# VH-VL binders against TBC1 domain family member 23 (TBC1D23), part 12

Target 1, 182 residues: TBC1 domain family member 23 (TBC1D23), of Gallus gallus (Chicken) (q5f415r38to219)
Amino acid sequence: QLPADLRAKVWKIALNVVGKGDSLASWDGCLDLPEQSIIHKDCQELIDRLSVPEDEKSVLLLDIESVITFYCKSRNVKYSSCLGWIHLLRPLVHLRLPRSDLYNCFYAIMNKYIPRDCFLKGRPFHLFRLLLQYHEPELCSFLDTKKMTPDSYALNWLGSLFSYYCSTEVTQAIWDGYLQQA

## First folded at step 6 (VH-VL)

Design q24 (from q0 with heavy chain I100S D105S V107A Y110I; framework fv_praluzatamab)
Fold by ESMFold2-Fast, scan of step 6:
Parts: structure tokens; C-alpha cells; sequence
Structure q24 (fold): chain C 182 residues (1-182), chain A 121 residues (1-121), chain B 112 residues (1-112)
């Protein structure tokens, strides 16, 4: 468990974003991708589910939409809701980072910590189970005794680093330990 | 506008090596989540997947043909090349290249026109 | 290898009538990411295959809403609510959950 104030600092250190410049500084700020309406819808849905003051929601919405749009433009990738990127942003938004740090953390997770082979090789459960065993051995044992296969509870968990099926607090605790080892 | 086009010999003799080139435009294999695959279709038969190559140079091959297949990419030329060694008349087929994107969410969303390769003496 | 079985292999339909094609896999296609990596393609006579449905139930861009995909695990269905002359061709399902990617044998849809 990490205090909320300290979590942002620890994650920035673990993801190697301390002292990184603003990657968005030279961006024109245009939210004009062909799939922009889908990006906007997904970001709005995430913000609507957050317990934050209404006057802060518009700033957060613009920040996460900017992060996704800039990532797509800079990497030349198309956005799709099924990629689960919104679920990766959920724990990061709770850190209340400046937009540049939010982007740098998102970029680091996308490019260093999400196993690319989980989308291509069809057998990510061994890695998922190892991560779960290390960080939550009691939960892992409990799920085994219930005769639940990893497929039955790990739907979207690995692609989103557990954010879809775990609470934000549990997901952040798992990332705390995981990032400290990486 | 996204296009892929296959090129290579239309007639190859048994035991020779067949080399096919896929030239594409409107996207790059430097983009995360993007790949190009090769699929063939013998006359009057079903589609058969052969090989995929991805942005990170990860390669996958049909196990039954793996010893005969090599897939490579040249990102500067926007080309993917498939090589099949020791061809046999049963390798006679229309060969397609096709794009995959978004980490496999869109498997083979855009296909080339295909090139018919006949293996005969 | 995962075996993909389509039924029927030949499907004569009267224009305006519905059509349904089944695709069954020898193993579950439900991936740990929560997706069925199942795809439907249409190959019109003399043309390259074109993507109709991705991830089991999502229509590809430009595909008319008369086409729909459904199913999960090992049993999948492609439905055409009202067949048009332009829909003639061979329909293929493909699985991408496990290597190697494998196609069904194809279903030829013909106008009666």
C-alpha cells in the first residue's frame, strides 16, 4: 500500500518519467482523427465514472483525450475501443498528474510494460498468474480453490494490467509492486 | 488510401525457390500493432494462412510449411517478402498479402489483388 | 491446429430472404483479453477476400448493417437479414486466437 501523494512520485520514478520533457509541447492540439468521435466517447465515459468535482471533469477529459490523440498521431496507430487503453488510463488519472507526466506514464506503460505478445501469441495466462501469485498469493490460492480457470476471471485483466476487473486501489497496489521490480 | 500489391514469378519449376514481394502504401510497418500476412488459395479450394510479420519483426509461420518459409520486411521500401523453398505442384495457388492492425483486432482488413503462381515443369 | 467447420457449404437463397452461416471451432476462441478472435470474410467472384466482421460481432467499416456476427467460444454465426444480389460469393470464417491462423472451408452463397 502507498499513500496517494507518494504513489504519483513512486510511479513517475518507476516509469522513468522524472525530468522528462513535455512531449506534447510541439503538438498542434488538434483533435481531428477519423476515429475522434470514438476516442471522445470513451474518454467521456471514463470521466463520468470518476468521483471528482464537476468543475474538474472538463480539464481531465481534455487531458486524457489529448493523451490518446497525441499517442495515436505520434505512433501512427489507429484507436479502437477494444484495445482497452481507457482501462490503462483509469489508474493514472487518479494520480492527478500534469498532462505531460500523464502522457509520459501512459507511453511508458504502452511501450515497456504491456506484453505485446499477449495480443499475438494467445498464451499470456502464465505471465498473468506469475504476477498475481507474487502480488496477491492469497487471492490466487482462493481462485484456485474455487476451480476458476484464469480465463474465467482474467478477461481483459492482462491487456489492461488488471484495471478492468480490479478496483482502482487494487490495480494501483499491483502496479506499485510490479513497477518496482521492472 | 491503403493498397497492397503482390509481385513475383507466375511460373516456377518444381524444386526451385519462389520469392513473392508485397508492396504497400498508406501505412507503415514501423507503426505499433501493424503486421502483414501471406495467405494462399489453390484453384477452387479454401484460403490457407502462411505467415505473418509484425512491426517489431516478430514472425509466425504455418507449422506444416515452417521449414520451407521465410518472411522478411524492408520498412524503408514498404515491402514484405515471402520465400518458399523446394516448391511442388501442390503449391500452385493465388497468393495474397494482407494487412493486420491494432494488435490483431483487425486481422486482414485490407487485401492485395493476389498473384497466381503455377508450379509446373 | 484449430479446425474451423462451416455449415452449410452451399447456400442458395432467394433475394430478400435471410441467410445464416455457422462456424464452429475445435477449441474455444475466447482469449484472455476477453475477445473472440473470429473474423468473417467475403470473397466475391474474381475478387480478393474482404473483411466483413472482426472480433466475432463487430462490422468492418463500410459493411452494410444487414450483416451481423454473433457467438462466443466455439459456436459462431454470420447472418444476412435480407440477401441482395451483391452478396453472392464465398464466405469464410477465420480464427486468430491461436497460431496458426486457420480458415473454415467456405460457404458459397448463390442467388436462387
Amino acid sequence: as target 1 above (182 residues)
Amino acid sequence: QITLKESGPTLVKPTQTLTLTCTFSGFSLSTSGVGVGWIRQPPGKALEWLANIYWDDDKHYSPSLKSRLTITKDTSKNQVVLTITNVDPVDTATYYCARSRDYGSYAFDIWGQGTLVTVSS
Amino acid sequence: DIVMTQSPLSLPVTPGEPASISCRSSQSLLHSLGYNYLYWYLQKPGQSPQLLIYLGSNRASGVPDRFSGSGSGTDFTLKISRVEAEDVGVYYCMQGTHWPYTFGQGTKLEIK
Scores: ipSAE 0.000, ipTM 0.479, lowest interface PAE 14.1, mean pLDDT 78

Design q25 (from q0 with heavy chain R99H Y103F D105L V107Y; framework fv_praluzatamab)
Fold by ESMFold2-Fast, scan of step 6:
Structure q25 (fold): chain C 182 residues (1-182), chain A 121 residues (1-121), chain B 112 residues (1-112)
Amino acid sequence: as target 1 above (182 residues)
Amino acid sequence: QITLKESGPTLVKPTQTLTLTCTFSGFSLSTSGVGVGWIRQPPGKALEWLANIYWDDDKHYSPSLKSRLTITKDTSKNQVVLTITNVDPVDTATYYCAHIRDFGLYYFDYWGQGTLVTVSS
Amino acid sequence: DIVMTQSPLSLPVTPGEPASISCRSSQSLLHSLGYNYLYWYLQKPGQSPQLLIYLGSNRASGVPDRFSGSGSGTDFTLKISRVEAEDVGVYYCMQGTHWPYTFGQGTKLEIK
């Protein structure tokens, strides 16, 4: 488990984004996707839930909306709320990263830690499950009580890397452990 | 059994600060997925949500009232405190605190008895 | 903010008869997790609200089988199959999908 003051530095190293350039430098900044209203709404909802100074919210909102919009445009993928990406951004937003680092971390997580062909048989799923059991035994008990199959919850959880269901502190502790092991 | 009870002044003058305390039993704010919210009801009017606080100290406020609201918790005392600054007669209402669990799957499943606060000169 | 609209606002019912209350949201309440974060509360005269239905259709602990919730997206209904004297009060719907949480204006159920 990492001290809070070192987390941003350690995560950037683990995600291999130290020294990476600004991928958005040449982007025109247009927030004009057909689904842009949904992206804006989801980003606004995330920012409204955060305990940050009111005068910083507009800049933070623009940063996270830009990250999602640029990712969609550059990777030719469509946004949908059911993908859970907004929840994946929550622990990263708490690191107070510049937009370029925020994007690079988001991109690395999307391509390294949420694999295109995610399978429940993989060691990553087992490791996350063990870390979650250690940090959030009540949540594991709740899921068992609801008789949820791994398929029914794991896809949503892995798609958000537990950020939707877990507190920021717990999610960051889980990521600390996983990023050091992976 | 989950129980909550609101306490604070019953009469407050306009422009003063109103401080309300929710004291609870039967659960802990150290439990993952748990939170406490504040809801008010002016006499004869509908319910209005004010603020939530969660186990991880995450705080949510009604946007129209955010500049006037502060919510805090003391997990060791089983208390949640709501502060409203610069009160006005329109803030006259019964104030409730209520329990949240399972990461928001259950919103406000148990409520306190409510405390009527009158804002009058 | 999401606007929650209830109808009717006043519902006089003869004991033993069914009752139905509608709740409409200005935007979809279906969240990315597949849940409608829609809740029904009953406030009996002089008492605190009590939870009846959570996540659109699930009956809360201790709530009689007479109560049922249905709907998805923007249109929700609370039904009471056989109204009893104890059911008198104001019924509120609430959405938790979008911040801020918003309540409907309430439906007052009265015995004729």
Scores: ipSAE 0.000, ipTM 0.461, lowest interface PAE 15.3, mean pLDDT 78

Design q28 (from q0 with light chain L55E G56V A60F; framework fv_praluzatamab)
Fold by ESMFold2-Fast, scan of step 6:
Structure q28 (fold): chain C 182 residues (1-182), chain A 121 residues (1-121), chain B 112 residues (1-112)
Amino acid sequence: as target 1 above (182 residues)
Amino acid sequence: QITLKESGPTLVKPTQTLTLTCTFSGFSLSTSGVGVGWIRQPPGKALEWLANIYWDDDKHYSPSLKSRLTITKDTSKNQVVLTITNVDPVDTATYYCARIRDYGDYVFDYWGQGTLVTVSS
Amino acid sequence: DIVMTQSPLSLPVTPGEPASISCRSSQSLLHSLGYNYLYWYLQKPGQSPQLLIYEVSNRFSGVPDRFSGSGSGTDFTLKISRVEAEDVGVYYCMQGTHWPYTFGQGTKLEIK
C-alpha cells in the first residue's frame, strides 16, 4: 500500500518520467482536430464526474484535452471514444500532476503498458490474470465459474488498465503493484 | 555506457551448427520490459530480423528460419546466445545483437559492432 | 510478411540541402490500439545501424533536430532539413506492427 502523497512520485519514477522535459512547450495549443468535438465531449464527461471545485474543472479539462490532442497530433493517430484513452487519464488526473508530467505519464502508459502484441505474445494475458486474481479474487473466481475467458474481455480491460471497470482507489492499487514490479 | 558485443566463429562449413554469443553491459535482462534481438545483414544486402528474447524468457523467431534457430539467455553473465543449425552459404552475413527496451517502445536502440560469419567449404 | 518499400534507393545530396526518404508498407501499420510501429535506422559506412526515429515521429536520444519523421497507415517519410557530411550512410525503415519484423531495402544517402 502506497500513501497517496507518495503515489505520484513512485509512478513518475516507474514510468521513467522524472527529469523529462515539457513535450508541449513548443506546441501552439490549437484544439482543431477533425474529431475535436468527440475529444472535448469525452474529456468533459470525465471532468463532470470528479468531486473537485468548479474553478478547478476548467483547468483540468484543458489539460486532459490538450494531452489527448497533442498525443494525436504528434503520433499521427486518430481519436475514438472506443479506444478507452479517457479512462487511462482518470487515475492520473487524481494525482494532480502538471500538464507536462500528465502527458509524459500518459505517453509512457500508452507505449509501455498497453502492448501492441498482447494477443500475439500472451504475456499481458497472463499478467492480467495475476493482477486480477491478486486485487479482485472474487471477481476472478466468478469469471472462472461462468467459463468466461480473460481474452474475451481483456482488450477493453487492458486498454483502460482496469480504470473503466474499477474504482479509482482499486485501479491505483493495481497500478502501484504493477509499476513497482516493472 | 550501454555496450553489446558479438562473438563466435568467423568461418563455418555448410551443414554445421553456428553458435553466436552476445555479451552486454550497462543493462540487465532481469529488468522488466528489456530484451535482446539478433539481426543479420548479408554483404551488400538489407537487414533481416532473426530472433528476440526478453527478460521473462519469452522467445520469438523469424517464421522462415524458426526450425533452425534457438535463442537462450544467461542473465547472471549478461549473455544471449543464438544457435543456427544446418548452415548454408546463404547464411553468410554480419550478425548483430541489439537491445529492446520499454516493452517495445525502443526497438533495437543500441547495437553491437557485428561479427562477419562466412559459410564456405 | 509485410513488404517495406523505400524510395529512392540512391540519394545524392549537396551539403546543406534538404533530403527526403519515403517508406511504404504493403499493409497498414496502424495498430488497433491507435498507433503506427515504424522505426528509422541509419547505418554509417563500416558501422552498425543506429536508431534515429521510433514510432513514426519520435527522435531517439541524441538525434539532431534536423531529423524528422511523419506519416501514417502505409506511407511514411524521413526528412533531413539540412544534410551534413556525418549523415552519409544507408537509411532503413522497419515495421513492428505485424510479425515478423521487416526492414525496407535501404536508401543510400551520398554527398555530391
Scores: ipSAE 0.000, ipTM 0.479, lowest interface PAE 13.5, mean pLDDT 78

Design q29 (from q0 with light chain L55T G56L N58Y; framework fv_praluzatamab)
Fold by ESMFold2-Fast, scan of step 6:
Structure q29 (fold): chain C 182 residues (1-182), chain A 121 residues (1-121), chain B 112 residues (1-112)
Amino acid sequence: as target 1 above (182 residues)
Amino acid sequence: QITLKESGPTLVKPTQTLTLTCTFSGFSLSTSGVGVGWIRQPPGKALEWLANIYWDDDKHYSPSLKSRLTITKDTSKNQVVLTITNVDPVDTATYYCARIRDYGDYVFDYWGQGTLVTVSS
Amino acid sequence: DIVMTQSPLSLPVTPGEPASISCRSSQSLLHSLGYNYLYWYLQKPGQSPQLLIYTLSYRASGVPDRFSGSGSGTDFTLKISRVEAEDVGVYYCMQGTHWPYTFGQGTKLEIK
């Protein structure tokens, strides 16, 4: 398991974002998408659940809303709450990264590490399953004994990289193992 | 402008190794998210994906051909090389290389002109 | 491997009329990120394929707005609102959700 103070450094190396520039440097900063109210609401709900000082919440809110908005604008994609992006941002927000590093890490996870194989037979799924067994053995045992198909739970789980179903501490431990082996 | 061009032999004998080079300009494989893939088309048939290589040297191969395929890159030369071992006449096809702008969603946005490779004795 | 089935295989169209091409996948193409990684390519006679539509519904650079993509899950459609002579060629769908990437067998659009 990684010491908390080294996690940000290790994840940035694993996601290949060390030395990357500020992707948002030329962006106009406008939070003006048609679905902006939904983005704002979801980001606010995430920030409200964090155990951080009140004076830091406004900066974090702006950072995560900017990350989602810029991603949508630059990728020409529409935001929806059901996509689970808030859950992917949650472990990253706890690292207290500068906005540009937060975006670069989010981009890398979205475009490289989320499994594309819906059969869930790939190595990434097996690594997550192994780490989940270590951290949440009763949940894994329940799923195994009930013979639930991986498809019945894994698309939502993998889309959030388990952050929807696991505590922040457990999610970060799972990502520690996955990113070091991916 | 973005351009890709395939080069290699136009005639190869069965059992030999085929080596094709894709030379490109207007983009770099040092850019995060960028890749290059190889696709072939036998005469009068559909397109068939062969292999991809990405900026971080991540490689994907068609499972049915994986044992025969090797893909490599030279980022400084703007080149990607595909090698196919033990060719047979069914490997006769026009071979294309194409850019992957972004690993996640923008696949094969620019294609080379294609090179016809005939496998016969 | 995911099988991509196109229909029709041959599509004669009168100039100025609409055309519709169907593509069906043997399994859902919906990714957990909310995207359907479905692509449409046009190969004009004697030319290399060119990208028309990426990620289900987005037009590639330079593609006229008479082309549109739609669908979900396993059923996808490419529509051309008013066919022009320059639109003749073979249209291919491709899925990128599951490895390996697989193409449909192609639909030949002809002017009649």
Scores: ipSAE 0.006, ipTM 0.498, lowest interface PAE 11.3, mean pLDDT 78

Design q31 (from q0 with light chain S57D N58F A60E; framework fv_praluzatamab)
Fold by ESMFold2-Fast, scan of step 6:
Order: structure tokens, then sequence, then C-alpha cells
Structure q31 (fold): chain C 182 residues (1-182), chain A 121 residues (1-121), chain B 112 residues (1-112)
């Protein structure tokens, strides 16, 4: 797998965010959406699970809450706790990216890599499965023995690129392979 | 303030290539997430999507027409060009270009005035 | 391709009365992120289409609050609480969940 210290650089290259500007530079920083309390709770739960110094958690919390809030405001969409957004941030937060890079990576994943089809069909899903089989055959065998159907992937697994069901280490290993091929 | 305008020939002969240009203002295709698409409407019929192009040069085409369609952009000129090869009378339609505010979230929020293209001879 | 079916195709309405337009998709439009990529457009006579509703139930900025969208999955509705003369035109639903994007056949709203 990729050395931990190179993962951030490789993912930024794979997501085509190297050299992108700070999309939040002109934002006023207001965390005042109608659903802000839900955003805050979800972000807090994610941060509470991190193994980082307690004094760093408040900065990380503000960063991820800002990323979600700015995405919602700039795209005029409502936040939902529905198994996708916060879980996509989890692997990225473990890389400890600057806020601007975190947003750019999140945006790229949300808009380029999240499936727009509710079925586990089509080229991205097939290629991702083949990549998993090649790099993580034990995980593929485990998923097969659990009899996971395509329908069970649609809302929970594919919307989060497996981050909802897999540990951070496993999810990052999967993304290492997927992003380098995508 | 956001405007789009289509331009191109109003009459083309069967088998020729049709080239349409969308010139826009009030936004840029250098902005992350933004795109421009083409939609057509034959006289008295429903809307039909043709193609999209995005800020990062990502392109999507209607599968049934893909072999005949090419979409390109010139970000510095605020222009998107659609080319349709081997036209026939069924391609007679009003052609619109429209802005895609955000990749995947909003499809078309502002539309040009449309340009009627008649294919006959 | 996803087939979008609208009903009614012709809708004569007396000014001030409510109007309702149905849109049905041949497959679910519910995305894995929990949103329906369904849009409503109005094409007034001689004009270009204009966006009314995006992502199923969000009203576009500048659109009067008498317009609302609802529904999920395969069944969607556009409602006008009180029809005004300026609302005449053809209404189209569109899906963006599955490629290619497809439009309904249109509903022509006319004043009686």
Amino acid sequence: as target 1 above (182 residues)
Amino acid sequence: QITLKESGPTLVKPTQTLTLTCTFSGFSLSTSGVGVGWIRQPPGKALEWLANIYWDDDKHYSPSLKSRLTITKDTSKNQVVLTITNVDPVDTATYYCARIRDYGDYVFDYWGQGTLVTVSS
Amino acid sequence: DIVMTQSPLSLPVTPGEPASISCRSSQSLLHSLGYNYLYWYLQKPGQSPQLLIYLGDFRESGVPDRFSGSGSGTDFTLKISRVEAEDVGVYYCMQGTHWPYTFGQGTKLEIK
C-alpha cells in the first residue's frame, strides 16, 4: 500500500486538486444553516473518533464543518445525514489536509466519483470491484461471504465509497488503489 | 446578468456538418463545477439533451447521437462549440445552450434564447 | 433510457385556481446521497425554458412561492397554488440521475 506520508500527495494528484485555489477564500465563515445542528453533531462524532491531540480536535471540527457548510451554501443544497457526506470526509480528514485542499478533494469526490446510478452496475463499480479483488482479495472474499446484494450497496456503500462499512485503514487502502486507476 | 447566446447557420443541407457556438457572460468555465450543455427542440416537440462540457474539459454525449457530436470549449473566449456531422431533416430544431451551475447538483439554470436550424434542400 | 411520462398533457385552468402536474419515471431517481435529480422547467410562449424546481423540491431563486415540487423515487408532482396569467406555457420535467438526461413530453398550461 502507499506509505502514509505520501498518501495525501498521491490523492491530491489523483483527484486533480494540485494547484487549485482556495474556494473558501471569499466565504464569510458563517455556520448558520437551518440544519447546522445536524451538521455539527455529525462532524463532532467524526472528530471524537480520531486519535489526535485534544487541542487539535477543535480546529479539525471547524475545518470539516466549514467544508460541509460551504458546500451546502455554494451549491444551494440541503445537508442530509444520509450515509454519504460525513463518511467521505473521514478518509480525507485522516490525511490532515489544509482546509482548502480538504474542500477541493471533497468537492472532486462528490462531483466526479460518487455514483449517479442507484444500481451496482456500470463501469466504475465493475472496475472498482476488480481493483479490490486484485489489491484486497481478503476483503472481497469477506464481502462475498456476507452475501451483500447490489441493492445494499446503493445508498450505504457506494455513496460513501465503502467508508461507511470499512475501517479507516481499509478504506484508505481501497482509495489508494481506486484513485490511482481512476 | 448571466446570459448565453447561440449562433450559427440557420439553414444547412442534408449530409453537411452543423457548427453552433454558445457565447456567454456573467460566469466562467474556469470556475470549478461549472459546465455548459446543449439541448434541442424540434418544432412542436419535446426537449432533447445533446451534450455537456465542464470546467475541467469533461464531456458527456447523448449515446444515440455520440458518433455525430463533438463539444469543445474556449475558456478564454467564454465560448462552447457543438458540432453535428451528417445532418438530415430530423435534425431541424431550435438549439439551446444552457449553463450547468454545479456538476451533478444542478443541470441547467440559465438558457440562451435558442437558434432555429432548418435542415433541407 | 429513462422514460419520463407527464400527465395531463393539456391543462386548462381558470385564473386563481390551483393546478397540478404529474411526472413519472420508469426507474427510481433517488440518488445514493438521498436526493432525487429531478427538475421542473417552464417554457413560456416564444421563450426559452426557465428553471422552476431543482433536486425534486427546491424552488429556484426568483420563482414565486406559489410553485412547489414534491415526490420521490418514481412519482413527482409540480403544484401551482393559484395560477396567474403569466404562468401559461409548457412545463417539462427532467431527470438527471441516469445518463442520458431525459425530459418528459411536456404539459401545456392554458388559461380558460
Scores: ipSAE 0.005, ipTM 0.479, lowest interface PAE 11.9, mean pLDDT 77

Design q32 (from q0 with light chain L55F N58L; framework fv_praluzatamab)
Fold by ESMFold2-Fast, scan of step 6:
Parts: structure tokens; C-alpha cells; sequence
Structure q32 (fold): chain C 182 residues (1-182), chain A 121 residues (1-121), chain B 112 residues (1-112)
């Protein structure tokens, strides 16, 4: 596992975002997507569950919402809560990155580690499958060979593993190993 | 039980618009991850994918036919509609609709019986 | 577009004998999640296609264990360990890794 103080530096190197420019520099900042109310709600719920001073919450909320909105606009992708992007942003938010680094890391994860065509129809179980492939590849193979429907095991496991058993620290530890090996 | 059934005209003249309706039961397009696709098969030839529509109204079309195809859904009626404009005799085929349970899993796991559409003057 | 090539196109088999069908893709179907989005379908005479295999090697619900799929990347095989009369029909592979979805040209399995 990685020491916490080195995590931001190691992840930026692994995701190849060191020296990347500010992709949002020319963006007008408009939060006007058809799905904007859903994006705002999901971002607000994430921020409300963090131990962050009130003075910092509005800036952090704007940064996260801007990242999602700009990604949707630049990639021509529709937002849905079931895509699980909030879960990908949660460990990155805890690194306290500048907005440009936050976007660049999120973009790299989305395009290098979570393939676009799989994720456009993504449900929380796609993220669950990715984490299982890394953490427990033998278990993932076993579940597939049992011919369990994705609906049945997503219902049985996803909520528990992501909302109950996958703390921020655990999720970051899983990513530490995955990014170092990739 | 999951069932799908195609309906529409069996004979269409060249240059007309063909409209096909898929009516299904046993599942809903309000369920996250679910979709319905259209596939056709000219007599004695291979299967050809045409279009997909998903629960979130996301749509995908065969690039070679995209300008002629429109896919829509009515979730409350359990129906998916495909329209093909400016039909030609080469569009003569059996048209199928089929369920997509999940993009990352079962694709076209249940199919309708198919409807033969002949394009002729 | 990804081209799917099947071989053989015609496969006469004596009942009880094994059968093997090959499917090759012009590009790798292996996804970064570790899955090949490769599907096998059977179309019996006069009937609609039915799903046999998903993810290259996993049997769909209700499919007999005499059917097996194997392969990764660009080379895939469907095997029937002992052919039965009900297995007659045209077998198609399909890739779902990239848009548009593309089918092979089909393999007609016939009883000798």
C-alpha cells in the first residue's frame, strides 16, 4: 500500500497528468446540461457526506460539478447517476487537487481504465466489476462461471461493497495497487 | 415470460417509408441497462444489425444506414418503433427485434418471431 | 467496421460426433475489463436466432453443457462435444466490443 502523503504524486504520475495543461481554461463555465439538476444533486450529496468546512463546500461542489459538466460537453456523453462517476471522484476529491488536475485525473481514469463504450451504459456494477477484477480476479471468474445474472449479484453485492465495505481509504488502496501495476 | 413481436406492413413500394413496431412483455425499458435492438436478415443471407435503443433513450445506428433510420420508444406502452426511409428492393428482409438485458452481458437474449418485409413495385 | 469471418461455411456432421466452428475478428475484441464481447447464436430452420454463448466462453441460461466457447482477442471457437438432431441450423458469431455490432456470415450445420 502507498503512504498517504505520496498518493497524490504517484497517482498523477501513473495517470500521466504531470505537465498537462488546464483543459477547462477556455470553457465558459456554463452548467446548463439537460441533466444538470441530477448532476448537481449527486455532487451535493457527495459534498454533504464529507467532513469539510462550510467555507470550502461551495468551491469543492463547483469544482466537482464543473468536472462532470465539462467532461459531458467535451466528450458528448449523457450523465446518469447509475454511471457511478461520483464513486470515481470521491477518492480524487480527498487528494485536494487543483480543479485542472482533478479533471485530468478523472479524464484519464474514464478513458484509460474505464473504457468509453462500456461506461456509456455503465451501472454501479461496472465499477464493481473493475474493482473485483483488480482485487479478486479469481472471485470474479467464479461468479461468471456460475452463470449468475448481473442483476442478481449486483443487487446482492454492489450496495454492500461500495456503500458499506469500500471506505475512501480502501478504494484509494485498491487504486494505488491497480495504477502501479498498470 | 419474456416475449417480443414485430408488426408492420409486409409489402412496401420503393421510395416509401417503412415503419415497424416491436411490442414486448415481461420486461420494461424503464429498467436501468435494458435496451431493444433491431436486426434484419435478407432471404438466405446473414444477420445485419440496424439500431439499438436503451432505457435512457440513448440510440445507436448502423453507420451505413444511419441517414435512413430512426428508432424511438414508448416506455409506457412497451413499444419500440423503427422507421426506414426511401426503401429499395435490397431492404427486402425478415426484420427482428430483440432484447438487450445489459450492454456488458446478455445481448439479444430474446428475439421476436420476425416479420418478412418485401420491397417491390 | 470490424469484420467477422466464420469457417467452415458448411459443416455436415454425423449424429454423436463432435463439431467445431471458428470465428475470427479483424481487430481484438478483448475489453480492458478482461472480457471478450463475443456472442454465439443458433438459428434453427424457420426460427428466430437464440443466444448460446456470451463473453466468448460463458453459456447462456438453458444452453446444454455440450456447447462450449473458447478463445480471446481475435480467434474464437464454438464446440459441440456430441451433435444431436436438434442442433441443426445456422450458427452466427457477433462482436459487441465496438460500434457497429457485426455478425459473421454464418455456418450451416447439417446432419449427414
Amino acid sequence: as target 1 above (182 residues)
Amino acid sequence: QITLKESGPTLVKPTQTLTLTCTFSGFSLSTSGVGVGWIRQPPGKALEWLANIYWDDDKHYSPSLKSRLTITKDTSKNQVVLTITNVDPVDTATYYCARIRDYGDYVFDYWGQGTLVTVSS
Amino acid sequence: DIVMTQSPLSLPVTPGEPASISCRSSQSLLHSLGYNYLYWYLQKPGQSPQLLIYFGSLRASGVPDRFSGSGSGTDFTLKISRVEAEDVGVYYCMQGTHWPYTFGQGTKLEIK
Scores: ipSAE 0.000, ipTM 0.463, lowest interface PAE 14.3, mean pLDDT 78

Design q35 (from q0 with light chain T97R H98E W99T; framework fv_praluzatamab)
Fold by ESMFold2-Fast, scan of step 6:
Structure q35 (fold): chain C 182 residues (1-182), chain A 121 residues (1-121), chain B 112 residues (1-112)
Amino acid sequence: as target 1 above (182 residues)
Amino acid sequence: QITLKESGPTLVKPTQTLTLTCTFSGFSLSTSGVGVGWIRQPPGKALEWLANIYWDDDKHYSPSLKSRLTITKDTSKNQVVLTITNVDPVDTATYYCARIRDYGDYVFDYWGQGTLVTVSS
Amino acid sequence: DIVMTQSPLSLPVTPGEPASISCRSSQSLLHSLGYNYLYWYLQKPGQSPQLLIYLGSNRASGVPDRFSGSGSGTDFTLKISRVEAEDVGVYYCMQGRETPYTFGQGTKLEIK
């Protein structure tokens, strides 16, 4: 089991974000996307689930909303709740990273470390399934029975690296194993 | 301004090794998410992907050609080199190098002018 | 390997009329991140290919508004709303979902 401080360092090394600059430093900070109200609501729901002091929640909310908004603006992509991005942020938020590191880790996961063959049951997807089976056999069985769910639902499960249906501890353990093997 | 240019021999004999160099400007392979790929086009035929190299030295090869291909980079010189061993006449093609960026969101967004390589005795 | 099939392979068009090119993949190009890893290229006579459309529907820098990409999963379309003489060339679709990257056969657009 990795201690929290060591986990943050290991994940940053595995995601190749050590020494990266602050991508948001040049951004004007405007939270003005057409879908901004949906982004805000999803981020608020994530923060409300955290066991942190109330005075820290506003800063965390602004950080994750900024990360999603900047990602959408820089990549010219429209946000939708069904994409499951909020669930990818959940384990990263628990590492208590500075906003620049949070963005760099999120970007790396979104664009490199989620395998392109994941949707088609490639080797990295099978590794996640194997790790999940060791830690949550019942959940793995449930996933097998849901192969016929709508594409948007199935996409959300695959894209969220199982964080949608797993506890933070289980999700982080799965990511630990994946990142160390990748 | 982004430019790429291929260089190498225009005539190669069967069984020899072909070495092609891509020299580029306007971007760096030290930038995360950036890569350079090689694509070829035999006369009158479709485009065929050969290999990619990325900022982190990650390399991908066409499986059918993997045993004959080597791709390397020199980040300080802004160069990517492709080597093809044991060439035969079927390797006659125009060879292109092209940029990849943003972790594959943009694949081959800028191309070199291409270099025609003829393999004949 | 993912096989890319284009239709038609030859497309004669009168200037000012619309044109459509179909591209079909043997496997889904839709990734869990919500992107279709499908790209369209134009190769004008005697020139290198140029990127027209990335990630299924996004126009590359400098590409005129008359070009549009649509589709998802295995069925994709490139449309030109009003064909101009400068649009002559061979159009290729390509999948970047997995290696090896594979191209379609090409569609030759000609002015009739």
Scores: ipSAE 0.006, ipTM 0.500, lowest interface PAE 10.5, mean pLDDT 78

Design q36 (from q0 with light chain G96S T97L H98E W99Y; framework fv_praluzatamab)
Fold by ESMFold2-Fast, scan of step 6:
Structure q36 (fold): chain C 182 residues (1-182), chain A 121 residues (1-121), chain B 112 residues (1-112)
Amino acid sequence: as target 1 above (182 residues)
Amino acid sequence: QITLKESGPTLVKPTQTLTLTCTFSGFSLSTSGVGVGWIRQPPGKALEWLANIYWDDDKHYSPSLKSRLTITKDTSKNQVVLTITNVDPVDTATYYCARIRDYGDYVFDYWGQGTLVTVSS
Amino acid sequence: DIVMTQSPLSLPVTPGEPASISCRSSQSLLHSLGYNYLYWYLQKPGQSPQLLIYLGSNRASGVPDRFSGSGSGTDFTLKISRVEAEDVGVYYCMQSLEYPYTFGQGTKLEIK
């Protein structure tokens, strides 16, 4: 496991975001998607569960809502709560990154680490299985009992499944190992 | 720029093995995220997916046909080969190969012209 | 296997009028990345299929803007705002969320 003070630095290196520009610099900041109320609600629910001072919560809320909104606009993708992106953001929010780094890390995870259907049996699924077994053997056994193979749980809910069922600390430890393989 | 072309026998007898080759240009199977799939269409019927092969040699087969199908690639020749064993008249169809790219964001964005294979009793 | 169901199977349209084709999947095609792994293809008479729409709503290169894809999860629609003679053919939806990839039965669009 990585010391907490080194985690942000190691993850930024592994995700290749060191030296990246601010992708949101030219964005008008408009939170005007048809599904914006759902984005706001989900982001607020995440922030409400954080153990941070109240005066910091409004800034964090705006940052994560901006990240999701800009990702949707730039990638031409519609947001839905069932996508589990809030759970992917949870470990990243704990790193207390500037908005630009938060977006770049989120983008890298979404595009490098979330698997596509046609590649389910590739090395990434095997690695996630091994890391999950190491950090959460009980959850791993439960998934085996339900005959939930890596391709059955990784495809639709990789980020949400790991984040929803695992603590922030366990999820971050799993990501530590996985990102170091990049 | 992107072209695919199917080749193989136009007539095969029941119980024989059918071998089809897809030769392509304008892209390479050495490129990450790229694949080639095979799709068939019996005369007057719907499209049916058969198999995919990817840059990393990952292979997927239609479950109902899996025991009869083999897909291989020759990256240096820009070729993908599909083999179907123990053919039956129901295998009479136009066979297409088509490209996959960007880790499956684009599925079958370019198709070959198709080759009609008749399985005669 | 995911079953893809198209309606109607036969669609006669007057030139210049709009056309709409429905595609329904037995399971949600929405992936955690936010994409619906749903594709629309057109097969003109005597020709190979050609990609019209990828990932639910994105037009493929060279496809006229009168074609649009919409929907999410299990219910998808392909619309043609003004049908032209060159649009005649069989339209297929296809899912790539999981193996095996499955096509709908096809919708034959004809000029009446």
Scores: ipSAE 0.006, ipTM 0.543, lowest interface PAE 10.3, mean pLDDT 80

